# VHH binders against q8kes1, part 8

Target 1, 126 residues: q8kes1
Amino acid sequence: MNLKVKGARDVFEYMKGRIPDETKEHLFVLFLSTKNQILRHETITIGTLTASLIHPREIFKAAIRESAHSIILVHNHPSGDVQPSNADKQVTSILKKAGDLLQIELLDHVIVGNNDWFSFRDHALL

## First folded at step 4 (VHH)

Design d8 (framework vhh_8emy_2)
Fold by ESMFold2-Fast, scan of step 4:
Structure d8 (fold): chain B 126 residues (1-126), chain A 119 residues (1-119)
Amino acid sequence: as target 1 above (126 residues)
Amino acid sequence: QVQLQESGGGLVQPGSSLRLSCAASGFTFSDYYMHWVRQAPGKGPEWVSSISSSGSYTWYATSVKGRFSISRDNPSKTLYLQMNSLRPEDSAVYYCAKEWEYDSGLDYRGQGTQVTVSS
């Protein structure tokens, strides 16, 4: 049963019940079909996000294996503050460039808090 | 279906204030993030400010932080931008925009309101 995401709100709603430990920062990737249905999600990192810990090869290898048309990056801030960090922006830039080269679009990066979210796409940061 | 109508622009002197309004219809306004975007002549669109659906969170471009305030009134379906200490570099057409949708890539924005800051 695949859920369709129309925008960042749907991504937030999908992830809201699926963060294993809200006291820790988690980075997830959602793999999407051509119809923007979630095929699967995968935890990439747990703990403080830094650009040096992100390996585009591993993320896009999984995307290719899942036959994903596009991906969405999601992470939570345990503070509930959805303001993006400089590390968040750097990671987004790296993965956008890799996706452009591989023709697997990074559709969005969504930061999730308790009752709110931040979309990089909505803020012209993607 | 989605309709956004901006107002409140005008010609003002540096240091002046303006309040922009955006009247929304055709969707459940209280369910969506809203944004202000501006475009100066010869330049691409620049994101200015955003507000969460509840109004609890606001974000600002570095160039306007401390001078502009975004707010919303969900019962009246209206988005506002209070612009203080206006500078010539703020001169642009200001657009109200609804939260982005992935499927269509649609740019749901209004027709814009012109702000000109000159002496």
Scores: ipSAE 0.360, ipTM 0.702, lowest interface PAE 1.6, mean pLDDT 86

Design f1 (framework vhh_8emy_2)
Fold by ESMFold2-Fast, scan of step 4:
Formats: structure tokens, sequence, C-alpha cells
Structure f1 (fold): chain B 126 residues (1-126), chain A 119 residues (1-119)
């Protein structure tokens, strides 16, 4: 069952009901095919996101193992406020650079809240 | 088929205000982020502002923050941009746009509305 994502709303809808504990911040990576179909997702961190805990090697190792063409980052804000933090922007920059070098595009980073989302791509932050 | 019809542009003096409108059809307006994007002659598109599906969250480019206000009316399927303290550098064609599509980039529909700020 591979769902195609056309934009950040589809990512938000996919993640709905797939966050194990909405009272905690989770960072996920979605692995995508050449047709932007979700192959799998994986939890990277649970708890407050910090750039020092994000290792491109581990994320892209998983992407390569999955034969992903591109990736999307998703994380939730338990507060419901989907504005990106400075740490969110730093993590995004690091992973964009790694993806560019490895030719596995970071297609988007989507922050999900209660009934809303924020796309880095929509806001020219990728 | 997504259709977006912009209106409200014009020729104004620096320091003036304008209110742009965008009438949307062909999709469930209340379920999507909406954006204002502008394009000045000889330049690529520049993102200006975004509003969440509910209207609860609004975002602005640094160049317009504090001067522009985005809003929406979901029942009438209309997006608005209130532009205050206009500057010559704001002169551009303004387009409303639906949420970014991963396969094709921003989806513009309609002719845009021309804003010219000059003395």
Amino acid sequence: as target 1 above (126 residues)
Amino acid sequence: QVQLQESGGGLVQPGSSLRLSCAASGFTFSEYYMHWVRQAPGKGPEWVSSISSSGSYTYYATSVKGRFSISRDNPSKTLYLQMNSLRPEDSAVYYCAKEWEYDSGLDYRGQGTQVTVSS
C-alpha cells in the first residue's frame, strides 16, 4: 500500500493517527519513490528536537536501505503551534545539504499540529 | 480544475494601502493553505504570505512583515491581502496560489493583479 503525496497536506493526512503519543515531540522521516509514493516512515527522535542529535549518516543509511528516491521530514509540535524553531531550521539545512550531496532530495519538512501544518517548501525555507 | 481570480490592484502613491482579493474554485478551499506570491519585472516569483486552512496561522516574508495582513473567508472561498505602507519595491503582479505541489511547484491560476507603487 503506497500512498502518493502531492503536497504538505497529504503528508499531514498520512501522519494523522500515526503519531504514537501526541503529548511528545516526534521526528519522522518518510521515504519516497520516484513517483512520490510513501514507501515507509521511520521515527528518528522522540522528545525535544535538537540539531546535535540529528545525524545525516543514520537517516540516509536508512534511505539507501529503503531504496528511497527522496525523503520528507515530519515532526509534531504538541503545543499545536506549527511555527518552526531555530533548531527545526538548522536540522532542515543540515539534511538538505546532505541530501543534495547524496542525490537523495529532502523534498520537504512538514511540522504538524492539531489541525494545521507548516511546510518548509511552501515558505521557501528549503 | 483549480481556478483563482485575483483583483484589487492599481496604481498608488508610496505610503498608500490596497486590499487584494482572490476568488477560489475547483477545490475544497477550506482544506488548503493559501499563499500570496508576487513577481516583479525581470525577477522570479517571491513568496509574500501564507495562511493556514483554518486561518489560525499566518506567515509573512521579512520584507512585508508588519505592513501586510493575510486573511481568508472560507464560506465565500475568498483570500485577502491587506497591504499597508506600500513602497515602490512592492510593485509587482500579485498571484494567489494553492499549497505547493511536489511534482510541479506552485500552482498559479488566473492573470494576477498588478500593483504599481510610484510617485
Scores: ipSAE 0.371, ipTM 0.720, lowest interface PAE 1.6, mean pLDDT 85

Design f2 (framework vhh_8emy_2)
Fold by ESMFold2-Fast, scan of step 4:
Structure f2 (fold): chain B 126 residues (1-126), chain A 119 residues (1-119)
Amino acid sequence: as target 1 above (126 residues)
Amino acid sequence: QVQLQESGGGLVQPGSSLRLSCAASGFTFDDYYMHWVRQAPGKGPEWVSSISSSGSYTYYATSVKGRFSISRDNPSKTLYLQMNSLRPEDSAVYYCAKEWEYDSGLDYRGQGTQVTVSS
């Protein structure tokens, strides 16, 4: 289904029930159309997030293959604390710069917890 | 149409307190995160604080943590920022903002209220 996302709340609702094992940290990428409809999502990493595990080339290769207009990063914190780590900020910065160069916008990065979320866009971190 | 109206700024001495208010209209206030963002002369916008739709969760930038308190009154559709122990580096125009909407390309910020902390 091509679900439209209007903001970070919709991203949180989409990911609810789609995280296979909430005891582990997962990083997902959502590929979006020009109308901000979710074309597909893809798991990028499972386990503790570090910048060394993130390869912009592979993420944007998939985005190009999907004909995505933009992407959204989503990851969960098993602790339920949605505050971004320094690694989260570093990964976001790297992918924003890559997206700017390739003209595939990193529209947002959403951290999802148990009943809460954190949007990098809402917090002027993107 | 979303409308946000900030008030409560002014010129104060270091160590003083101010309470900022934001009156919201044109949307279902109770359904959205609300934010305070500030912009100092010559700098880009800096996020200050956020509050969840219910008011149960609050978040603060490291630079203001322990000094500022965000709150909301959903019945009156008003957002507040209590600013204590003000410092010269807190001088900025303060904006309230509704949760970013991807389709709009812009968050809905008000006109802002100027806070100047100087002797």
Scores: ipSAE 0.360, ipTM 0.703, lowest interface PAE 1.6, mean pLDDT 86

Design f3 (framework vhh_8emy_2)
Fold by ESMFold2-Fast, scan of step 4:
Structure f3 (fold): chain B 126 residues (1-126), chain A 119 residues (1-119)
Amino acid sequence: as target 1 above (126 residues)
Amino acid sequence: QVQLQESGGGLVQPGSSLRLSCAASGFTFDEYRMHWVRQAPGKGPEWVSSISSSGSYTYYATSVKGRFSISRDNPSKTLYLQMNSLRPEDSAVYYCAKEWEYDSGLDYRGQGTQVTVSS
């Protein structure tokens, strides 16, 4: 059964145990149905996140293939500090604009730590 | 219905302190993250601070870190923002906001309280 996410807490819980190597930064995309059910997730990058490594075309190509209604970005910080970097904010801005144009909403960006999370949507950063 | 009522704003001089309060009703306050967001005239909303449901985790925008302190009293369903060393750049309407739910069609923000820092 596809898991429904009601907010960033559910995204955090979904990602528990799904990060292969906590010593490295990973960027994931969750593909969601119209009912906010997770259809699939995909690893986009492994290693330090920079805007130059993010290709909206490849992310949204995958979203279209999955027939996703919306997407959620998730990434971890190896330090455990869930506050966003400037690179995190830049990547979010780029993907939000791309999603708006393609009508596949970037619903949220969630940074996950050991026992806490940070939601861009909750913090008026999306 | 979510209801949030801010208070404590006013006109103060640079370097002053001010404590904002937000009284919450219409939801189970101790189960949700709470935020302070501000908006200056002609600008978009700027996130200021957040606090976890238990109060164990707090986060601050770089512009206010070290000067502002967020806290909550779950029994009285009240959120607070202690603002120290106020600067003219802190002048804005301050809103408290409830954790966003993905299926929600509305902003969960109060009516706001005006803070003006001017000599």
Scores: ipSAE 0.323, ipTM 0.668, lowest interface PAE 1.7, mean pLDDT 86

Design p0 (framework vhh_8emy_2)
Fold by ESMFold2-Fast, scan of step 4:
Structure p0 (fold): chain B 126 residues (1-126), chain A 119 residues (1-119)
Amino acid sequence: as target 1 above (126 residues)
Amino acid sequence: QVQLQESGGGLVQPGSSLRLSCAASGFTFSDYAMHWVRQAPGKGPEWVSSISSSGSYTYYATSVKGRFSISRDNPSKTLYLQMNSLRPEDSAVYYCAKEWEYDSGLDYRGQGTQVTVSS
């Protein structure tokens, strides 16, 4: 794909039009090269996010398979409200710790709405 | 070329108010979230506040919540920070920043404006 993401806006633009059913919450992972180019993305879950549904093993297994240097977590809020929930914060903390241990950085978590987005990194939440 | 110009800092007494401004050029201002970051003497950078591209969502560090108010005027390409009830611990150089850059962090910050709160 060779599409480089410089920040959360580029992630938002990449995901625009790539969400199959905007009425449902989807969790995606973007796999990035050393130059922050998107290698691929995968849907991890469909439906309301809870920490119990997130398995770091499966996410990082996929990252290793893709030879990713880092990952970005993306999910949509069908309401359009991009404020992070406590579950979103908990999931982010779990994946950050796992990435630190495996040396595959969780570079950002981006929540996307219709015409707005929220970056955990932009708000010092990573 | 991205340019950010902060202004409005100064020396004030505790309990005073200041309004900081950031004039932006060289990018489509209305397309980006904007941030205020401060760096106090002997400390690392601290995120202070953020505002979404539309202005619909604002976020604040716990240390300033209820005292500071971020706003933007997209037609004039200007970002503001209204600082009320200033405390000595608010003393810092204040920088505005375009969206965090993954490769380089907050490279799109201006020269900064010094705020000193001293009795």
Scores: ipSAE 0.384, ipTM 0.712, lowest interface PAE 1.5, mean pLDDT 85

Design pF (framework vhh_8emy_2)
Fold by ESMFold2-Fast, scan of step 4:
Structure pF (fold): chain B 126 residues (1-126), chain A 119 residues (1-119)
Amino acid sequence: as target 1 above (126 residues)
Amino acid sequence: QVQLQESGGGLVQPGSSLRLSCAASGFTFSDYFMHWVRQAPGKGPEWVSSISSSGSYTYYATSVKGRFSISRDNPSKTLYLQMNSLRPEDSAVYYCAKEWEYDSGLDYRGQGTQVTVSS
């Protein structure tokens, strides 16, 4: 059954046990229904996140194929420090603008640490 | 029944300090990130500061970093904002807020407390 996410805590809980190698930084996209239920997630990159590795066309092509209403971006910090980098902020800005144009909202960007998380939406950075 | 009640606002002179409080009830306070947001007349809401559930991580808007300090007391279910070196541009209604809800946007937000910085 598809899991509904109400906020960043639910995204954090969903990602627990779903990161293949927690010693490496992974970037995921969650595809959501109109009811904010997770339809699927997909790994976008493995390794240090940089804006040059992000291809909005490919991410939103997948979202359209999945009939996603919105998306959530998730990445982990193996260090456990959930503070966003400038690269994290740049990636978020690029995908928010692309989603606005395509009418597939970037609902949030959640950084997952060992026992904590950071939500861009909670901090008005989205 | 989530309830948030802000207090501590007032009229102060530039360079003054002020401490805002937010009393929380109706949820397990120690389990949630808490936020301060402000809204000046004719402007949209501006995020000011956030604190993790344990208090271990704090975050600040660039405009207030180094001047404001967020803290919490989980036993008393109270959130604080210590505001130092206040400037006229800090004048706004200050609100505390619980974690955002994706369906409804910002989750429960309090009534607000007015801060006016003028001589």
Scores: ipSAE 0.223, ipTM 0.645, lowest interface PAE 2.1, mean pLDDT 84

Design pH (framework vhh_8emy_2)
Fold by ESMFold2-Fast, scan of step 4:
Structure pH (fold): chain B 126 residues (1-126), chain A 119 residues (1-119)
Amino acid sequence: as target 1 above (126 residues)
Amino acid sequence: QVQLQESGGGLVQPGSSLRLSCAASGFTFSDYHMHWVRQAPGKGPEWVSSISSSGSYTYYATSVKGRFSISRDNPSKTLYLQMNSLRPEDSAVYYCAKEWEYDSGLDYRGQGTQVTVSS
């Protein structure tokens, strides 16, 4: 798909209808071109997010396979509360460092709720 | 075309209060998270505060938390920043901004409003 994302709102809109079971937390990765067009997305985990479940090697292996220029993390909060947890911040930090090293930028991390979203970049957390 | 018009700045003494306003036009204001960003002379832009499109979530830089309050009025398409207990370090041009844009950064297309806190 050649859908361009200009900011976190576009990411939120893209994820509408694409979460298989909104009662569960899912972590997704969006793979982006140099023009910030979505090449593909992939589900990384299903269930409560913890840093121990996140393996940068697998995420960036997929990004390299997709020839992604950058990535965006997305996860949903079934409660609708889009405030980031400490685990969310830890996961973001780990993947930002890995992306910087591999020169595949973690462009944003977007938490999506029912009718709202939170962007790490919009809040100076990235 | 997106337009953001800031107002409410001025010259005040430390400990004073100011209320900044941002009038938005050219986009559906209620669809976007909004931000206040400031830039002091010789420094880069610093994010100050954010508010979700619904107004349900507000966030603040640690330097202003507890002193500043962000709010919005979607029907009038206006964003506000109530600034209390102002400090000399708060002196800057204040801009309102729509959403971080991945290609261009924060979308702050206004002229800004100058806040000077003299000590």
Scores: ipSAE 0.401, ipTM 0.715, lowest interface PAE 1.5, mean pLDDT 86

Design pK (framework vhh_8emy_2)
Fold by ESMFold2-Fast, scan of step 4:
Structure pK (fold): chain B 126 residues (1-126), chain A 119 residues (1-119)
Amino acid sequence: as target 1 above (126 residues)
Amino acid sequence: QVQLQESGGGLVQPGSSLRLSCAASGFTFSDYKMHWVRQAPGKGPEWVSSISSSGSYTYYATSVKGRFSISRDNPSKTLYLQMNSLRPEDSAVYYCAKEWEYDSGLDYRGQGTQVTVSS
């Protein structure tokens, strides 16, 4: 049964137990239906996030394969500090533009910590 | 029905202080993150500050860090923004905002309160 995400809190709860090694940065993509149900998630990168290592082609190829209506980016900060880095903002900008062109919306980017989360959408950054 | 009502804005001189309030109703206030967002004429919305549901975690935009303090009183369902050392570039309409819900289509901002910092 597919889980519906109503907001960034639900994304945080979904990912909370699904990060294999919280000592490393992981970038995940959640693929969503028209009703914001999680169809699948996929790990995109492990290790320090930089904009030069992110290829929209690979992410949106997967989204098209999954028949996703929209996507959500999720990543963790090993420090537990959920405030976005400049690299996080650059990656978000690149993927938002790609999603707009392909008509697969980047619905949110959620940074997860131990007991808190940061939503780009909540903070007018998306 | 989510309702947010901001107050406390006004016209002040540079270096002054103001305290903004946001009265919340129509939802369980203590369950949700809350935000202050501002919008100056000719500019898009700019996030200012956020507070966790418990009040344990607070976050600030670089432009206001050290000058503004966000707080909440869950029993009275009120969000606050204490603004110190106000600058002309702080002039904007300030909005209280609830944690975004993806299906809602709107970010549940209030009507806003105008802050003008000028001599």
Scores: ipSAE 0.387, ipTM 0.696, lowest interface PAE 1.5, mean pLDDT 86

Design pM (framework vhh_8emy_2)
Fold by ESMFold2-Fast, scan of step 4:
Structure pM (fold): chain B 126 residues (1-126), chain A 119 residues (1-119)
Amino acid sequence: as target 1 above (126 residues)
Amino acid sequence: QVQLQESGGGLVQPGSSLRLSCAASGFTFSDYMMHWVRQAPGKGPEWVSSISSSGSYTYYATSVKGRFSISRDNPSKTLYLQMNSLRPEDSAVYYCAKEWEYDSGLDYRGQGTQVTVSS
């Protein structure tokens, strides 16, 4: 039985206890079925997020391998501030364009904190 | 079905205040994060502010921080945006939005309320 995500809150709940070291910034990708069930997640980067560390080819290669219908990006801010940085917005834009071309939608980007989260889609940033 | 009804917009002078309201129905209002989003002619939608389901956490776009205040009244199922020190750049249609649900593809925005700040 795969876990279904209905919105950013479910993504936040899924990520609880799944961040190996909360003192470091991690970027994850969640691979989703046509029913928005989580098929798998992968760690993309560890450490300060920059656009130069993001390779759409590798992310979407993995999505195709997993037979994913869509993807969700998730990352944490060790500071506890869930507001997106300019680098976060840049990465999101790059992956949204790649997903649109490949017909594998970037469904959301969720920044997770200790007891709160920030959804790019909820904030019209996607 | 989810329904959101915005009100309180109008034509005002720079420096004025307005209070926007959003009446929600068709869902358990107290369970969802709520947002204000605006769209000016010829521009894409711009997120303005968000409030957590309990009202304990609020978030603001840098362009409105310190001037706007978001609040909610869960018993009356109403979302508010208090807008102070209005600028011409704040002119837009303001939409109330429910937390996005991935299955629907709809962001559950209402019909909007027009805010015009001009001399």
Scores: ipSAE 0.346, ipTM 0.716, lowest interface PAE 1.6, mean pLDDT 86

Design pQ (framework vhh_8emy_2)
Fold by ESMFold2-Fast, scan of step 4:
Structure pQ (fold): chain B 126 residues (1-126), chain A 119 residues (1-119)
Amino acid sequence: as target 1 above (126 residues)
Amino acid sequence: QVQLQESGGGLVQPGSSLRLSCAASGFTFSDYQMHWVRQAPGKGPEWVSSISSSGSYTYYATSVKGRFSISRDNPSKTLYLQMNSLRPEDSAVYYCAKEWEYDSGLDYRGQGTQVTVSS
């Protein structure tokens, strides 16, 4: 039934084939159960990622509606380079703080490329 | 079953170099991002460095950037850490790790390899 994610590789595998247009940046949120099963994912933005396009209120409103225990952010880099940008770090910081206040943990942020990924959690950036 | 075997540690003077190795088995090594993590006495695990599955992207903790170099050899299933300009604060047990697990934390095995930087 529901797919369990054990780590960033499972998130990467889940997102394969689920990015509608790989020539554009997409930011997704994955809503997770207490057992880290994906309940649903939702597209947040399409196009160049900036902090001004991220509305924690709307993301966490959706998380509450979904009865999510935690969330994972996922986005792609059309270049295939999975190094995080400063905008990626800013977005992560904003959503981590919001999640801490609402007690819905931002469990990870995963940047996906064609055959590679980057996990903020794996690199102690969360 | 996932197995990770670290080697190459030792007792060295400040300013010295060491090369650590990690032999991996029980999983498709080339499919996973790999990490070096260290743990000093009385402290929790500290992430040191990571390398992408392809080896194209490497990442370093601020404290080791410019001194340490991570690399991998996918055909031999081996992960390496070249440590230069070693400092007393680098003293720790060093573990190689497969991807961080959300439920259980860091996936690493064995006793690690002890690095002591002292006279």
Scores: ipSAE 0.376, ipTM 0.687, lowest interface PAE 1.6, mean pLDDT 85

Design pR (framework vhh_8emy_2)
Fold by ESMFold2-Fast, scan of step 4:
Parts: sequence; C-alpha cells; structure tokens
Structure pR (fold): chain B 126 residues (1-126), chain A 119 residues (1-119)
Amino acid sequence: as target 1 above (126 residues)
Amino acid sequence: QVQLQESGGGLVQPGSSLRLSCAASGFTFSDYRMHWVRQAPGKGPEWVSSISSSGSYTYYATSVKGRFSISRDNPSKTLYLQMNSLRPEDSAVYYCAKEWEYDSGLDYRGQGTQVTVSS
C-alpha cells in the first residue's frame, strides 16, 4: 500500500525532499485513493503562481486517468511564509468548484514552507 | 474523544476588548495546531486565526489582523483569543477548532461562545 495522509502534517512531510528546487515556487497535485493513500503526485507549474496558469481540465483529466477519489493541491513558498496570497485563494476556489462538479473532491490545499505549513481546510478557506 | 469548551464571550460596545478561552481535552493538545473560527447568523464559518503546535507561528484573517492576538498555554491545554477594538461586524459565535484530520470527515469544533458588539 502507498503512503496514507492523515492530515496536512503528513502532506508537508511527504513533500520534504520532493521539491526539486526550493528556491522556486512549485505547484503539485496529489492523487488520492478512497483511503487517502497517495497514488501519485504531479508537478503542475514551476514559478510564481497565478490563476491564469491553472487549467482545471488538465488536472482533473489526470485525476480521472489515475482513478483518484480526491486530490490535494500543494505548493511551496520559498520565502518560508506560508500565509496564502490572493492568487493562492483564487486557484483554490477554481479547483474546488471544478472538483465539486466532477465529484473528485479537492480535499485540501497545503502551502509548505521551510519548517511550517498552512492548510486551507484547517482555516475554513476550502 | 476530542472536547473543546469556549468561554469569554459577551455583549460589548464598539471599541471594547474581550478575551476568549478554549479548554481542550481528549487529545494531546501540544501536538496539534489550533484555530479560532466564527460564524455570524445566516453566514458560513469564517476562519479568524491559527496558532502552530509550539505557538511559534500565528496567522490572522485580514479582517482581524492588528486587532486580534492568538496564544496558547500547552501545560494547561488552553487556547486564547485577545480581541481588541471590536467592531459590529465581529459579532458572531466563536469556536475553537482542532487541526483537521482527513479521515475524521468532520471538523472538531467546540460548542461556541457568543460575541455581540452593539451599541
């Protein structure tokens, strides 16, 4: 069985050592089973996050092909400040709406910094 | 299981201060992030503030930044929210909440404490 994530802490730990260049912002999607086990992760963008660079169709096409039950969005802030930007909130809203329509839940969005993380779910932002 | 008990709400005038407390039991308080969430009548829940398990990192909603201060005392298993310069739009039931766990399916929130800011 693959690694199970119980919460945002486990997502943060999973992403440690899996960010190719921590000086750059990366956006990842994690595809999860019905038991919240990571089936695969995929890099969506590298560089400053903007809503215009996010294509829900491609993300959810991949989720369907992976037979994912749900997804988790992850991105890093090289500054170490895990507070979400307006762009982060806009991207989350877009993907939540798409997931609701397709019935592939956006379970969480986790921002990872050097030694801390921020969960949209924990903050009622999802 | 997880139990959270909020207190400290009340009826106050604009510009007043209140200090909310949340007593936690049923889990290892020092291992989890804690949050304050509020809900006004007819509205969904709004996140207010969060604090890391150690207390080293705090986060605030834009609407309360500079006016509210979150803190915790791990030995007594208590979470606090100091609310200064209260405004009518701060009127809501305030809940403390434990870090969400995906398998639980439900947010762990307390019973809430009512804050009413009105003349």
Scores: ipSAE 0.300, ipTM 0.644, lowest interface PAE 1.8, mean pLDDT 86

Design pT (framework vhh_8emy_2)
Fold by ESMFold2-Fast, scan of step 4:
Structure pT (fold): chain B 126 residues (1-126), chain A 119 residues (1-119)
Amino acid sequence: as target 1 above (126 residues)
Amino acid sequence: QVQLQESGGGLVQPGSSLRLSCAASGFTFSDYTMHWVRQAPGKGPEWVSSISSSGSYTYYATSVKGRFSISRDNPSKTLYLQMNSLRPEDSAVYYCAKEWEYDSGLDYRGQGTQVTVSS
């Protein structure tokens, strides 16, 4: 696609129509080029988000294969409430640390709702 | 071009209130999360508060929670920060900022408005 994302709003717009079942929590990873263009996205989990279901090895293995410069996490809350949960913060922390070590930056984590979003980067949580 | 113009700062005594305003132009204001950021002398920028594009969600730094209130008026393209129970540690230049840009950061901060809280 090579769609460039300039900020969380562009991520939110990209995800519109790409969440198959909004009654369930989905976690996605976007793989980005050095120019912040989306190379690909992957669904990581479907259903209740827990840190135990997140395996940095598999996410960053895919990032390396895609020659990604950075990644963005995206997930939805079925309630439409975009406030981050403790599980969301824990997942973000794990993947930020892994990305820092591998030099594939976790550029942002965006929680998407119906007509609103929350960016961890925007709120100094990354 | 994106422009942000802050106003409403001043010199006040501890316990006072101030209302800051930010007039935005050059972009579709209602499409973006907006922020207040402050920078005290000798310190880096500190995020203070943000408000979602719709105004439905507001967030606050722990240091200001319960004392500050962020709001926006999308038709007039204006962002506000109501600051109550001001403390000396709130002294800083306050900046209005548009949503973080991944390749440039918070580049659309304006000139800022100085808030000084002292006796």
Scores: ipSAE 0.538, ipTM 0.757, lowest interface PAE 1.2, mean pLDDT 87

Design pV (framework vhh_8emy_2)
Fold by ESMFold2-Fast, scan of step 4:
Structure pV (fold): chain B 126 residues (1-126), chain A 119 residues (1-119)
Amino acid sequence: as target 1 above (126 residues)
Amino acid sequence: QVQLQESGGGLVQPGSSLRLSCAASGFTFSDYVMHWVRQAPGKGPEWVSSISSSGSYTYYATSVKGRFSISRDNPSKTLYLQMNSLRPEDSAVYYCAKEWEYDSGLDYRGQGTQVTVSS
């Protein structure tokens, strides 16, 4: 059964127990159906996030392979501080533009901490 | 059924303070990010502030940062906005809103509370 995500809280709950090493930053992509059900997630990067490590072609190639309608970015902050960095904002901008062109929407970017989360969409940053 | 009831608005002079409250029911308040948004006459809605489900993280629009403080009391299911150093441009109807849901594209908003700053 595919899990439906209704908002960023569901994304945060889905990611609990799915981060292999919470002492390191991980960037994930969730691939979603037209009903916002998680089809699959994939790890994109491990280690400090920079825009140069993000390749839209590879992310959207995977989204097409999964027949995804939309995607959600997720990454963790080991510090527990869920405030977005400038690199986080740059990555979000790049992938939003790519998704708009390909008509595979970047629905949200969720930063997860130890006990809290931050949604770009909730804060008018997407 | 989500219900949000704002209160605490009024007519005040520039430089005054007000504390707005939002009483929430019909959902598990402690699970959701909450927002304050405002709408002035003839203008679209403007996001003002948000607070994480735990209350640990708060965010503010640049226009209010340093003057407004958002807080929540999860046991009482109440959201607050402490507004200090009020300016005429803060005049608006203030709404509390539950976090966005991906399917609806709409925040759940209450009836609002009017804040008027004039002299």
Scores: ipSAE 0.335, ipTM 0.682, lowest interface PAE 1.7, mean pLDDT 86

Design pW (framework vhh_8emy_2)
Fold by ESMFold2-Fast, scan of step 4:
Structure pW (fold): chain B 126 residues (1-126), chain A 119 residues (1-119)
Amino acid sequence: as target 1 above (126 residues)
Amino acid sequence: QVQLQESGGGLVQPGSSLRLSCAASGFTFSDYWMHWVRQAPGKGPEWVSSISSSGSYTYYATSVKGRFSISRDNPSKTLYLQMNSLRPEDSAVYYCAKEWEYDSGLDYRGQGTQVTVSS
């Protein structure tokens, strides 16, 4: 794959039209090369996000299998409000710490709305 | 080609207000999130506030929430930071920054404008 993401806008554009059911909350992981090219993406959860349902082992197992250099989390809010919830912040913190330990960086977490997005990295929340 | 020019800083007393401006050029301003970042002497950069491309979403550091207000005017390609109830700890060089680039980090920032809050 030669699709390169330079920032959160490119992540939003990539995910636009790739969300199977926008009435439901989905959490995706994008696997990136050393040059920030998207290797693939995978749906992790469907339905209301809670930190207790996120298993770093499974996410990073997939990242290792893909030979990913880094990962980006993406999820949608069916409400269209891109502000992060406390659960979103907790999930981000857990996966950042796991990625730091495994040396597979959590590069960003992007919340996608209808015509806008929110980047955790842009807001110094990573 | 990205250029950011901050202005509006100065020396003020505690409790005063200032409005900072950032004139942007060299990119499609209305397509990007914009940020204010500050750096006090001897300290690393501290994120202050962000605004979405449309202006619909704004976020603030806890240290400034309720006192500072970020806004933008896309037609004039200008970013603003309204700073109220200024405190000595707000003294810093304030930088305007374009949204983060994954390859380079937070690279697109201006030369800064100095804010000094002193009695």
Scores: ipSAE 0.314, ipTM 0.700, lowest interface PAE 1.7, mean pLDDT 85

